# VH-VL binders against q9vpl3, part 47

Target 1, 224 residues: q9vpl3
Amino acid sequence: RGKINIQRPKAPHYERARVVAVTQPKYPELPKAKSCFKTRAERTQQQQENPYNEIIAREVRNWLDHSRLVAFFHLSSITADDIFRVRVQLHKQNLHLKSYGSKIIEQAVKNTRYEAIVPLFHSNHCIVFSPDPEKTAALLRIVRRVPQMVLLGGIVEETMLSRNQLVAYAQMPGLHAVQAQLVQTLSQAPGHLIQQLQAHQNSFVQVLDVHAKNQMNEETPKST

## First folded at step 13 (VH-VL)

Design C128
Fold by ESMFold2, fold request of step 14:
Order: C-alpha cells, then structure tokens, then sequence
Structure C128 (fold): chain C 224 residues (1-224), chain A 120 residues (1-120), chain B 112 residues (1-112)
C-alpha cells in the first residue's frame, strides 16, 4: 500500500537524562583520558552538525580576515535587554558584537596562527569585530560600564595581543597605521629573529671598538 | 541603514531564462549571507537557498537544487537568482534577505520583492 | 525536514485586545550548543516580511514592546499584548536550527 518515506522519522529522545551541571567540590580534577571511541549516536549527530557548522565557520573566518580590530570577552550572565543596549552602543561606533560556538571557532581558525584563541571560548563569550582599529579606545570605554563583559585579549592588524597589550594600544597617541605596523613587527616571529641578528651585529662592533682601543693604548706609552 | 533593493517585476513566457537581482547597501556586503525566499500567490514562505558573497559559497534547499542558480558579484554588492528555463509554476514573489549567524541567526533585513509572472 | 505547524490559521482580534500565535516544530529546535534558532516574521499586507523576534524571545531593532516571544523545545508562542491597526498581517515562525530552513504556514491577524 502507498509509499511512505520513513528515512527521516523524529529522532528519539535520549533516554539517559543529561545530568544537571554540578560544580564539583574542591577535589583535584582528574586528567582527561585519551579519547576512546565515539558512540554511533555521537558520530551521526556530528556528521549532521559538521556541514552546518562549516557554514557558520565561513562567516567567522571572513570576519577575522577583514577585521583590523578583534576583541574577545568572557560573557557573564546578562539579560537580553542589557546585551541589546550594549550592541546598539557598539554598532554606533562601527563595532560589531557577535557570538559563535567554540567548536565553530575551532573550525574557523584551524591551521592558522590564530589557533591559540580557541581556549578563550570554552565558556560563555562574545567577540567584537571592527575594520577600524582606532575604535579600540571607544570599545574599552563602552564595555567599562558593562561588568558582564570581561576583556580577555584581542587581535589588532593581524597580531594577537593580550588584554594588557590591547589596553596599552588603545592609549597610544599618533597615527593608527603606524601603531598597527609597530605592533605587527614586534609580535611576529621574523621580528624576533631580526632582533637577534641586530644584537649580534652590535656586539661585534663593540668588540672591535674595545680591540682598537687596546691596540692604541699598547702602542703609545706615556711620556715622562 | 541596511537596504536590499531588488530588480523590478518580470513578465516571461515558459522556457525563457531570467536573472533577478538583489543589491545590498548600508553594510559590508561580503560579511553577511544572502538568502532567497519564494512566496507563491496566496501562499506562505519557502526557503530556496543562501550564498556567502565573500567567496560565492552556496547552499540550496533540496526542493530547489538544480532548478535555480544563486550567485553574487561582490564588486557591485549584488546577489542574483536565475532560471535557465522558466515554468508557469515559477510564478511567484521572490525575496532576498540577509542572514547574520553571529547576531540574529535569522533573516534580519528583506528586499522589497520581485514579482515574476510566467504565462503563455 | 522540520515541519513547522502554526495555529490558528486566522486570528481576528478587537483593537486593543491581545493576540496569541502558536508554532510547533516536528522535532526539537535546540542546537547542540543549547541555542534555539526560532524566529518570528511579520508580513503586513502588500509588504515584504520583517523580523520581529529572534532566538525565541529577543525583539529585533525597532519592534514595539507589545510583541513578545516565548517557548522551548518544540512549542513556541508569539504574543501581541494590545493589537494596533498596524499589526494586521500574516505572521510566520521559522527555524534555522538545521537545513533546510522551514517556515510555518502563517497566521493571519485581522481586526474584528
């Protein structure tokens, strides 16, 4: 009798109740064991989620690649009304408040120099993106009045900055392009190598100066 | 202000091709998805697909896969919906709408719609 | 595909009185990260849809506070605390938890 598509029935509820998240007492946390095996249900759910997560990760990559200012915040409990007010204030300054899941951010930064940001998103969070790195001071002024948003650090001109470095960047006077280039040079691995080479060159010049002075002192004795 | 401005109404015959447009302004076009939604006369809304203009990545509803092409030209901040061969059943209002997965996770701004009429 | 079922199909309401629209999904709309991506759209006569409510209960910019959303899991409600003449139109729920994105069939809110 008629054809019925059963391929997509409603997913059954998982009968094991998810345990209420309970903060464990001050017992030491055991090391996580090496992952053994994913269940069949977990593999199926991950296969369905991964293509959708890639859609969202594509958006995250694009924001990261085209934002000269990125700031990461821990987000404490906050009402929808309060976060909406903050979003409006930020938007007026061309600052874009976003939130993405940690797995999505991990997918977005995979195989990039920004992989180090993934641990920042293990808890509730938000991110502020802007094409305008000069808006860092405005960002910090706005969020100072928002105790639910705690600055963790950021990215300026493709360079990762700690929270203290980001605060210091916001206080610097002068042209923002020069500030961004200076931060980029000091923070990159080639800059570290160049500093080592310059130190060796300066040390060699100093050794030559000492040798030349010793040579002249030995050859010209005092008159008496 | 964010605006999506669609091309004007079209009257076509079955078998003809058509490409309608959706021009975004007032925001960074490449940072947001554009989706297309069909509304047949007197009916509800039906999602057709989405595109990310930054790299032209697309996803289609299974109901529309192979029946339409979604594209974008980021240099002129414009997304497109096109048919290679129209059917009378394609008569509908077509909307473009913006999606932001980092804020609203839904269609936050809509175009005015493009009425497509396909008749003999 | 997630089927979205709206009730009622039509909701005639006296000006100044409340209206309530129900939306039920064929499966949970809770994403694995705990978010629920249900939206409400308003389509006034002769106009395109506009976003009213996102993520169940958050009002979009410029939406009057007489609109509120609630619900969890598979059951969601849009309420208008006091209907005004400008609220006439068709209201749609929509899920973005998974592809394909799907809409409810619509609820027409009308005066009288």
Amino acid sequence: as target 1 above (224 residues)
Amino acid sequence: EVQLVQSGAEVKKPGESLKISCKGSGYTFTHYWIGWVRQMPGKGLEWMGIIYPSDSYTRYSPSFQGQVTISADKSITTAYLQWSSLKASDTAMYYCARIDYGEYFGFDYWGQGTLVTVSS
Amino acid sequence: DIVMTQTPLSSPVTLGQPASISCRSSQSLVHSYGNTYLSWLQQRPGQPPRLLIYKISNRFSGVPDRFSGSGAGTDFTLKISRVEAEDVGVYYCMQATQFPYTFGGGTKVEIK
Scores: ipSAE 0.738, ipTM 0.869, lowest interface PAE 1.0, mean pLDDT 80
Fold by OpenDDE, fold request of step 14:
Structure C128 (fold): chain C 224 residues (1-224), chain A 120 residues (1-120), chain B 112 residues (1-112)
Amino acid sequence: as target 1 above (224 residues)
Amino acid sequence: EVQLVQSGAEVKKPGESLKISCKGSGYTFTHYWIGWVRQMPGKGLEWMGIIYPSDSYTRYSPSFQGQVTISADKSITTAYLQWSSLKASDTAMYYCARIDYGEYFGFDYWGQGTLVTVSS
Amino acid sequence: DIVMTQTPLSSPVTLGQPASISCRSSQSLVHSYGNTYLSWLQQRPGQPPRLLIYKISNRFSGVPDRFSGSGAGTDFTLKISRVEAEDVGVYYCMQATQFPYTFGGGTKVEIK
């Protein structure tokens, strides 16, 4: 009784192979779970100008134009409850969390100074608006506790900033503090210069005095 | 706190003009839409139209297009609904409500309503 | 226009018991961007409407957790897990996916 080689099963007889090939249940390809994310192409075809886009685009533009701080975030698997919690915290700081479709944002910023932000909106995103650029530090503090919100960049005082630049900006002292520091530095500059100039002169005089004292000691005859 | 305060009840005759108001407070008035909703006595809610106070862009329901005018004065954070000539069928409660497309995509805050009675 | 149909018209409920309200749309409320803009409003007697639920299932600020929304496409449900006396009123579904915005006919929740 030939040992059935389980590792190299003998190919079935030609007729059996044919029957097996024909009787293999063609399982309907499970509809590939159309990723809830309509491909960019599918999203482009249905571009019937949804009258909604213009309306919402107007709102987006208005927020952009009147905000001195704008921050863009990617959202990664955030729940509605988490969003709500973050929104409440942000609102306490007069920070406004908004979410718009990518196409709406594209339409809103088309032919504007904000057009460069379009590449940031290829995924789920939200925008935080504030009339106060000094709230940048508060914003970053709040969102640091929300790992699902990833900072992509922002606009501060009409200047586009990268993620790193925005973080750096948040670490800077307020404008008034910087001004105060500047004034203090400028006021100290002349004093420091004078001190440095005097230090060299004083050092020179000290060296001369030491030299003179040494010469006087050498001239004192050893009274043997 | 966000508040919408509407003008008081109105009693008018057919053919008269009317302008009712909705004053927003507790938020940046120019950044949010204001919508008007009609509720006839004992009936449901009907959307009339919306306005964006920043630039006074308006959109009307087809049923109300040409029948009413929606306007806003951003300087006093007030939206308006007006009729040039009232009809008895205009008797209803009128609500203003705020719309935020960036958060709720709907009416988040409502005024207390203005009752308009048109009788011969 | 999208027609919103609510059922039942009236829902007499015993205090502490659950209530369920259905809203059906004549067409899909899924927006081109994938979002569904369905809201639920509560109107207590003699009061203006109040937002309860937005985007199908999100509770608005100050709304008790006994309120929940669910659904997809054309079928939506508002549930009240334990009806309280303050829940008496008319509930409306609203679609904001297409102009003109349209409301359901309303469901009156009453205490038995």
Scores: ipSAE 0.871, ipTM 0.943, lowest interface PAE 0.5, mean pLDDT 88
Fold by ESMFold2, look of step 13:
Structure C128 (fold): chain C 224 residues (1-224), chain A 120 residues (1-120), chain B 112 residues (1-112)
Amino acid sequence: as target 1 above (224 residues)
Amino acid sequence: EVQLVQSGAEVKKPGESLKISCKGSGYTFTHYWIGWVRQMPGKGLEWMGIIYPSDSYTRYSPSFQGQVTISADKSITTAYLQWSSLKASDTAMYYCARIDYGEYFGFDYWGQGTLVTVSS
Amino acid sequence: DIVMTQTPLSSPVTLGQPASISCRSSQSLVHSYGNTYLSWLQQRPGQPPRLLIYKISNRFSGVPDRFSGSGAGTDFTLKISRVEAEDVGVYYCMQATQFPYTFGGGTKVEIK
């Protein structure tokens, strides 16, 4: 069966294509693929029981536990040379660029106040960790020249900040003392859901407005 | 500059104990895994195990479980590979290497190696 | 355990000519999140291994662009477009998709 080397004229290509399409298996299957299919419940249990993923999650937890600054980015397509250049610039500022799978992040933050960050990792992403929250301004300056990295938000001094809040935090004058005061003010925020963080950005602007008024008061002394 | 500097070559007799070291510098030692790799003379590479220095969590290759001990002292940024009783078959070059699951997902920086010779 | 099989065992190459090294795994190296953790290492004579390629096709820092990696699933290739004298040594593929981590048997590249 399948002898093609016959001297007669070949059938029109259209007819052969139709016959081949009709006779092909509708769903060709690899013999091993069926044994690997899993339900939603099996996937959830398998994730929790996967010791290799726990090894990687341990690393993620260690970075989270020892970083006063954590910034989350969406990462567009970027060459290895370009990402290496960015990583070197960040490293000089004690900023550490990392990327982990979304399921690893989910496992790492399970049953913590940071579970709300999990939706940020459903697309291509990266994270920047640092022990130095003062480096937020340097971080934003470096990534401003990297359009492939789009800031989504962050964590400063264990407080979740929206994108706008993190940008405002980095731009405040008198940075060290103001950053400590601002983080303490925001530490009472719920920090549960990214959408909640976006809703709190007006409160953050109001804190900045009070700060700006204090700066203006220093510039305008009273007269008789 | 990330560096892994290993202890010097060792010549031992069967039955003796040995502890070789791997000192990391130029990075935050506690935040990266250290793995050990054996290369027998004229042979390829064999993974022995890994350690996370932050909490000393270890995983061994099944071929080496119970045969060596991997440890770390994070206060001096040093990882160790040790035998309680060497065999002639332990004669090999031993490398330490760093693992970063957040960047390269593999051994990105290697030590220079420690030659261990075990003979009667 | 995932067995990594390299071919050829030895690759004598004329200076300036290309070289190609094959690595085949006994099972898929695709992690459940879609990444494939296949690396290529170079070990020059008398030196430790060094990372050349990670995640199939990404060159590590300081690796010349004459090195390239490709492949998918179980079949992977390292290519050197123009072999130089400094490229002499043994090349290993390695998988980090699951424990235990395993290496190919090595391919010796040498100038003929």
Scores: ipSAE 0.754, ipTM 0.885, lowest interface PAE 1.0, mean pLDDT 80
Fold by OpenDDE, look of step 13:
Parts: structure tokens; C-alpha cells; sequence
Structure C128 (fold): chain C 224 residues (1-224), chain A 120 residues (1-120), chain B 112 residues (1-112)
């Protein structure tokens, strides 16, 4: 039983985290006298205005804009070593595992087409980026072996996909494969047509031959 | 493999201009920050500034603000550090290094360094 | 600016013996997001710096397990469990919690 690090409690499961976030009582902020310590909110707001966050947000945005495959994962009690192992495997496939703070992500995607992803980042999370959407199957294969990584959803070709949709997408033959199949099918069509045309001709010739044979047999005088 | 290759050693006189280069390879150059670090002879490391090659956003250390210019050409995956007028005090080793905020939050890969000597 | 103070300045060590380097920051390196962005770098003679440890205790790729990082807040430690000849060099701590990034003064590890 891994020693519960009391100083760094493991982030709850993402579902639990969502429930906790929704069920947390919103306590009205007591009117703090102007002389009282900057509220946690003010500190947080000041932290949001930190130029540092803007810099990191720029990076996040750039990754989002230039990735054709983006997958979002919840991390459940994963060790640094496990993350490292996964990262190495992903890297071999030109998949890039990144981790950013939720507030940074929020800032990065604010007023953008990616704003809808913000609710996915309620707990420990990571993002996998790829320039190649065909790597979706490879990604899922790798993470399947890592139970601590829970797929939440993703973006493929600028389309936001649910977990199930992403899995379904990974099972689809690649565009090139489909195209190849189409070409193959189309290339077979003329052959089939020729065969059918030839079949009719052959059948016609056979019928004519039979007819000719019958006529020849009828013309053979019964030598009485 | 991620590599940063810097330009060769430079010997200059005070008042001359200089531009040194750092070429990145083995990764997507536009997606990672490049930082410059100075190391004076026999001294420690000093952070100079950073650039994001994607849009050439730059940030300088206050100590180096206005003293140097950091730039990048993403088309050739190269970052630059330049002086308009060198001083003898600019004699140092200069390192470029990659920064990954998504994983390491620091300098993960370093160039081999460029020695700049400014002497009269 | 955050001032990073390393001790000792020089650490003569016998081969096979452990070494310990301390780094103190003038202020907490805990970022608003809860992470502490402290790194350790190794610079061998005549070579560029190399990343050893990131985020206090994580070993970078290719770094031997004899290197370990620990600490919290303002106090950080790099440990080498068994010093090898290849470990000779200068070690730097670096903070990336806020701009400007700052380095410690360095600790020179030498073989006795």
C-alpha cells in the first residue's frame, strides 16, 4: 500500500473531482476590510496577470494550433517514472506528452475555438499532441497499457471528439487506406464490366453454336 | 536526437558588432523556447533572455535588456544573439538552450557554446 | 530577483563516497500552480551545462540513479550517492518560478 503522502494528497479521480467541485459550497466572500490581506481571489487574480502565465499560455496555444491530433488525459496516481516511460514510448511515435496548469490552459484558450476544453481540466491532467492524426491508433495502443492515463477526449482535424468518438476514429482505416481501397474497387469495376460483357457475348455465341448445330442436325437427311 | 549547434568562436574588437547563431535540429523548432545564457570566464551562469521562435516573442533579463538582441529565423531553425557594439566586458562563453515548459520547465538541451573574445 | 545561494563552493570528495550540495532561494520557489520549478545542472570541464534534475526531484533522461534531488520551498539539495570520476565538474541550481531566471553560484565537485 503506497504510503499516502499527506503533504501531497493524490488528486482525486476526475469524476470525484468534478463532483467535489460542483458540491463545494460557494461561501460568500466576507467583505474584507480594505486593510485585510489580499483575498485568495485577489492573489489568484494577480497570479493570473503574471507575465509568466502569458508566456506559457503562448506555448500551449501554439501546440494546439499546430497539432492535428490532441488528446486529453486524466492522470490517476501515476508516478514520475511511469510518466517518463510513457513519454518515451509516445515520443517514438512523434507524440508529445505535455502537462500544463489548468489556469494556464484556461488563459491560453480563452476566447478561442478551444474554449470548450476547459471543463476537462479539473484534476491532474496531461495533453498529447501530434501533427499526424493517423497516430491516433498508436496513441491509444500505448495508453491502453497505462491504466493511470484515462482518456477524456480529444481534437482531431480541428474537430472536438468525445472519448468514444476518438476510439471510434482510431478504429477507422486511415484516409490513405480508404482511398486505396476505393481506387482498388474502381479499378476492379472495369474488369467486372468487361467480364460481364464478355459473358453475354460468350453466351450469345454459345446459343448461336447450339442453334447452328441443331440446324445442321435437322439438315442431315435421315438416310432411309 | 535533439541538437543545438552554435556558431564558432569569435574574436572581436571593442565597438564591433556581432551576431552569433544557434541552430536547432531533431525537434519542431517553432514549438520550443530558446534561451541564451552567458558564462564569463571562470564565473557562473547568467540568464540573458528567451525567444519563442513561432512568433519571435522575446523576453530579456533586466541586466541584458537593451544590451543585446535575441532573434530567430524559423525557416532555418536558427536563433541569434547579437550586439550592436561589443565591450571588453562581453568576453564570455554564450550558450543557447531549449526550454520546454510543458515537461521540464527549464533548459533541457544545450548548445556547445560560442566563445566570444573582445580585446583591443 | 530571486537570489540562489549554493553551498559549499567547493566539494572535494573521495571516489565512491557521497556528495551533497545545498541550494537556498531568497524566496519560495513554489509557483501559483503548486509546482516548484527548481532544476539542477551539471557542467563538466570544457563542456556545456547538462540538465540533471528538474522540478526538484525528477531525473532527466540519461541521468544515473546515483543523482537525486530533494527539498521544498526555499531549501533544496542535490545528492550523489557514489561519486564517480565522470561526476567532476560544477553544479548549478536554477529557478524558473519567476523571471528573470536565476542560477546559483555553482558548486565545484572535485576528486580528492
Amino acid sequence: as target 1 above (224 residues)
Amino acid sequence: EVQLVQSGAEVKKPGESLKISCKGSGYTFTHYWIGWVRQMPGKGLEWMGIIYPSDSYTRYSPSFQGQVTISADKSITTAYLQWSSLKASDTAMYYCARIDYGEYFGFDYWGQGTLVTVSS
Amino acid sequence: DIVMTQTPLSSPVTLGQPASISCRSSQSLVHSYGNTYLSWLQQRPGQPPRLLIYKISNRFSGVPDRFSGSGAGTDFTLKISRVEAEDVGVYYCMQATQFPYTFGGGTKVEIK
Scores: ipSAE 0.857, ipTM 0.930, lowest interface PAE 0.5, mean pLDDT 88

Design C128
Fold by OpenDDE, fold request of step 14:
Structure C128 (fold): chain C 224 residues (1-224), chain A 120 residues (1-120), chain B 112 residues (1-112)
Amino acid sequence: as target 1 above (224 residues)
Amino acid sequence: EVQLVQSGAEVKKPGESLKISCKGSGYTFTHYWIGWVRQMPGKGLEWMGIIYPSDSYTRYSPSFQGQVTISADKSITTAYLQWSSLKASDTAMYYCARIDYGEYFGFDYWGQGTLVTVSS
Amino acid sequence: DIVMTQTPLSSPVTLGQPASISCRSSQSLVHSYGNTYLSWLQQRPGQPPRLLIYKISNRFSGVPDRFSGSGAGTDFTLKISRVEAEDVGVYYCMQATQFPYTFGGGTKVEIK
């Protein structure tokens, strides 16, 4: 389990902060308005970028395929230092915070079961991966302290969940606890059934007793 | 802690084959790329290629394409760099390094290096 | 290939004084996604390279705050605010914006 060194970088100088802000993964959609005539430079860059994106897409796919917990976050004006702090905390829980370009994500999930996540990557975003779905509660606990990380949704056990569903999932007892509860419930079920059956019998007996009492009262001759 | 441990120094003759190793530990080996970097004596760093251990996908620098083979065995979390026929010009320090495109987009952890000496 | 040019080749520095290393790329290192994948590496004598700075200005884990990176496009700078004895070594810039990855020629930081 790779431990991130917890040495906290100090707040960067203003110039550094500016650079960091610029270097933060902003994956804006390419402005649609760029004219159909891609410059030769743009074409060349696109051609060079394609193989590179494919390579990175492979990594993304691998993370998706081997993660039982995937959470998608929007990043709102988060600093590099804040990201670092969160990363360290997440890493301690075997949660891996990653950031990829939208096009890379699109390429990675194209023609896969994950294709539905593409709309989530229109803005600055990050993904948290974990091999352990039980870490969902830990993830949410950590990110609650980071208002700049907005949960968009996630994938748990190959099921896509909305934000609310993911929160609900995190509040559920662990699988083993649920199993234990189920066993307990099943063990009690026969007792409850017996009680219910007996309740009907008791009710029937009560009705019969009332009927019998009424008959006895009718048979008492008015001693004139 | 993330560690890359490389095999020991090698002394070879021209024409000999060589395979050096880089063992990763402290992280999920299959999820991170391994790159190889050459450093000739007294010179700078040269990127040779990368491998993704999950599926053994490789990409080489054009300068090293066909000159070396990069491979990995994910079962033992080890990457390899091999030569079929060494040349004197292959004398160098060879480093393996991990690449994380999702975080650092570069070589975040490095092996200690393997010195390869090819002499007649 | 993107050519990375570092200056100076050698930087003799007095202990406690600042050092500055420049790295220039032959092409813009701005990726299509807006990120610039420039890293700075430190190689101490007899040691492997170590990541110092990634994406122009972000310090890697365990890197002292005396190290800072700046720049944009094609011009990048690594600064050491107060050089310490342990900072002696060769520093490399590296671009990972496109294949093949390329390194600067290195700058040797020495103590006067």
Scores: ipSAE 0.870, ipTM 0.940, lowest interface PAE 0.5, mean pLDDT 88
Fold by ESMFold2, fold request of step 14:
Structure C128 (fold): chain C 224 residues (1-224), chain A 120 residues (1-120), chain B 112 residues (1-112)
Amino acid sequence: as target 1 above (224 residues)
Amino acid sequence: EVQLVQSGAEVKKPGESLKISCKGSGYTFTHYWIGWVRQMPGKGLEWMGIIYPSDSYTRYSPSFQGQVTISADKSITTAYLQWSSLKASDTAMYYCARIDYGEYFGFDYWGQGTLVTVSS
Amino acid sequence: DIVMTQTPLSSPVTLGQPASISCRSSQSLVHSYGNTYLSWLQQRPGQPPRLLIYKISNRFSGVPDRFSGSGAGTDFTLKISRVEAEDVGVYYCMQATQFPYTFGGGTKVEIK
């Protein structure tokens, strides 16, 4: 198996003599030409960082794959002491606060079912992971006292939810409570309660259908 | 509370094999990296490698590649450092430490260390 | 490999006086996404290392306010504003910007 020899950069005068176009020398501290081309040093750093970023992306994928609740936040400036206190409060509820670079998250979710989350990471952010989706209400209660954390949305049971949908989810009885209500209702057989539960289910389907229709309208032949 | 508890001190002869352990508790073991760090007598710290217990993915420092084996058994929340044939130069204190790339980007919690003494 | 050079090698200090430890890397520790993954560790006599400072200047939880970190690029400093007896030990800088992770050679802080 062959090794790639990585040589030190050549003397600057040879680089300048070879390139007469807008490309600048590889001095990363100097202003660069208005070009999309990177210097050799910058390309080498990115190539070394890509395998390292994959190490971190592996951690992100593992958290995503083992979390039934994932919540995304914009994060304003906050002291290390303050964020630690928030992390301790979240940890008591089996809620795990993490922050990863946006490019690492993009690399972690590329070609996965989570790829839709990438646009949420345009600004400084943090993520809360939990195996317990029933902890959504506790999460929102804790972060309500933390103005530096602004909810953007989340994933619950593999379903992407907007901020408002996640807040609404937190106010609902859990799936276990809904299942218990259905069992109790069927034992009583009251038609009115069954109709109310069906209406709530239709409301969820309608919300999902509106989202799907918005995506399908982008894909229809209508281009006006 | 996060704890890393390492196996006890070892006194070995050159040529013997050895497997030392690091048991994690107080956190979700499979979701954090475990690194191994060597400290030779009277010397500083040297990173040996890391493992991700969820899938056993391992990376070694070039200085230790091929000289040790890092492994983990997630069912008992334990990571291991192993030599197939010890040398006198392996006499050192060995630490395991946890890595959290989601916050600290470094070794946030450390084991108590395992002293390995290799002498004829 | 990024070489981490610490100075001084030994820092004898009078109780209650400040101490300052310098760490220089052989190349920039700035990751392409703008973060610098420079940590400071404390190893008290007979104890394992413990994390003091992460990402240049953030105190790990439970670390007293007398510890502070600063720096950028290749030059970093750990300061202890008022050295206490429990601060005796060896301090290491460490970079986690790229593999292999590397440590400084250590600075021994001792009471004179």
Scores: ipSAE 0.759, ipTM 0.886, lowest interface PAE 0.9, mean pLDDT 80

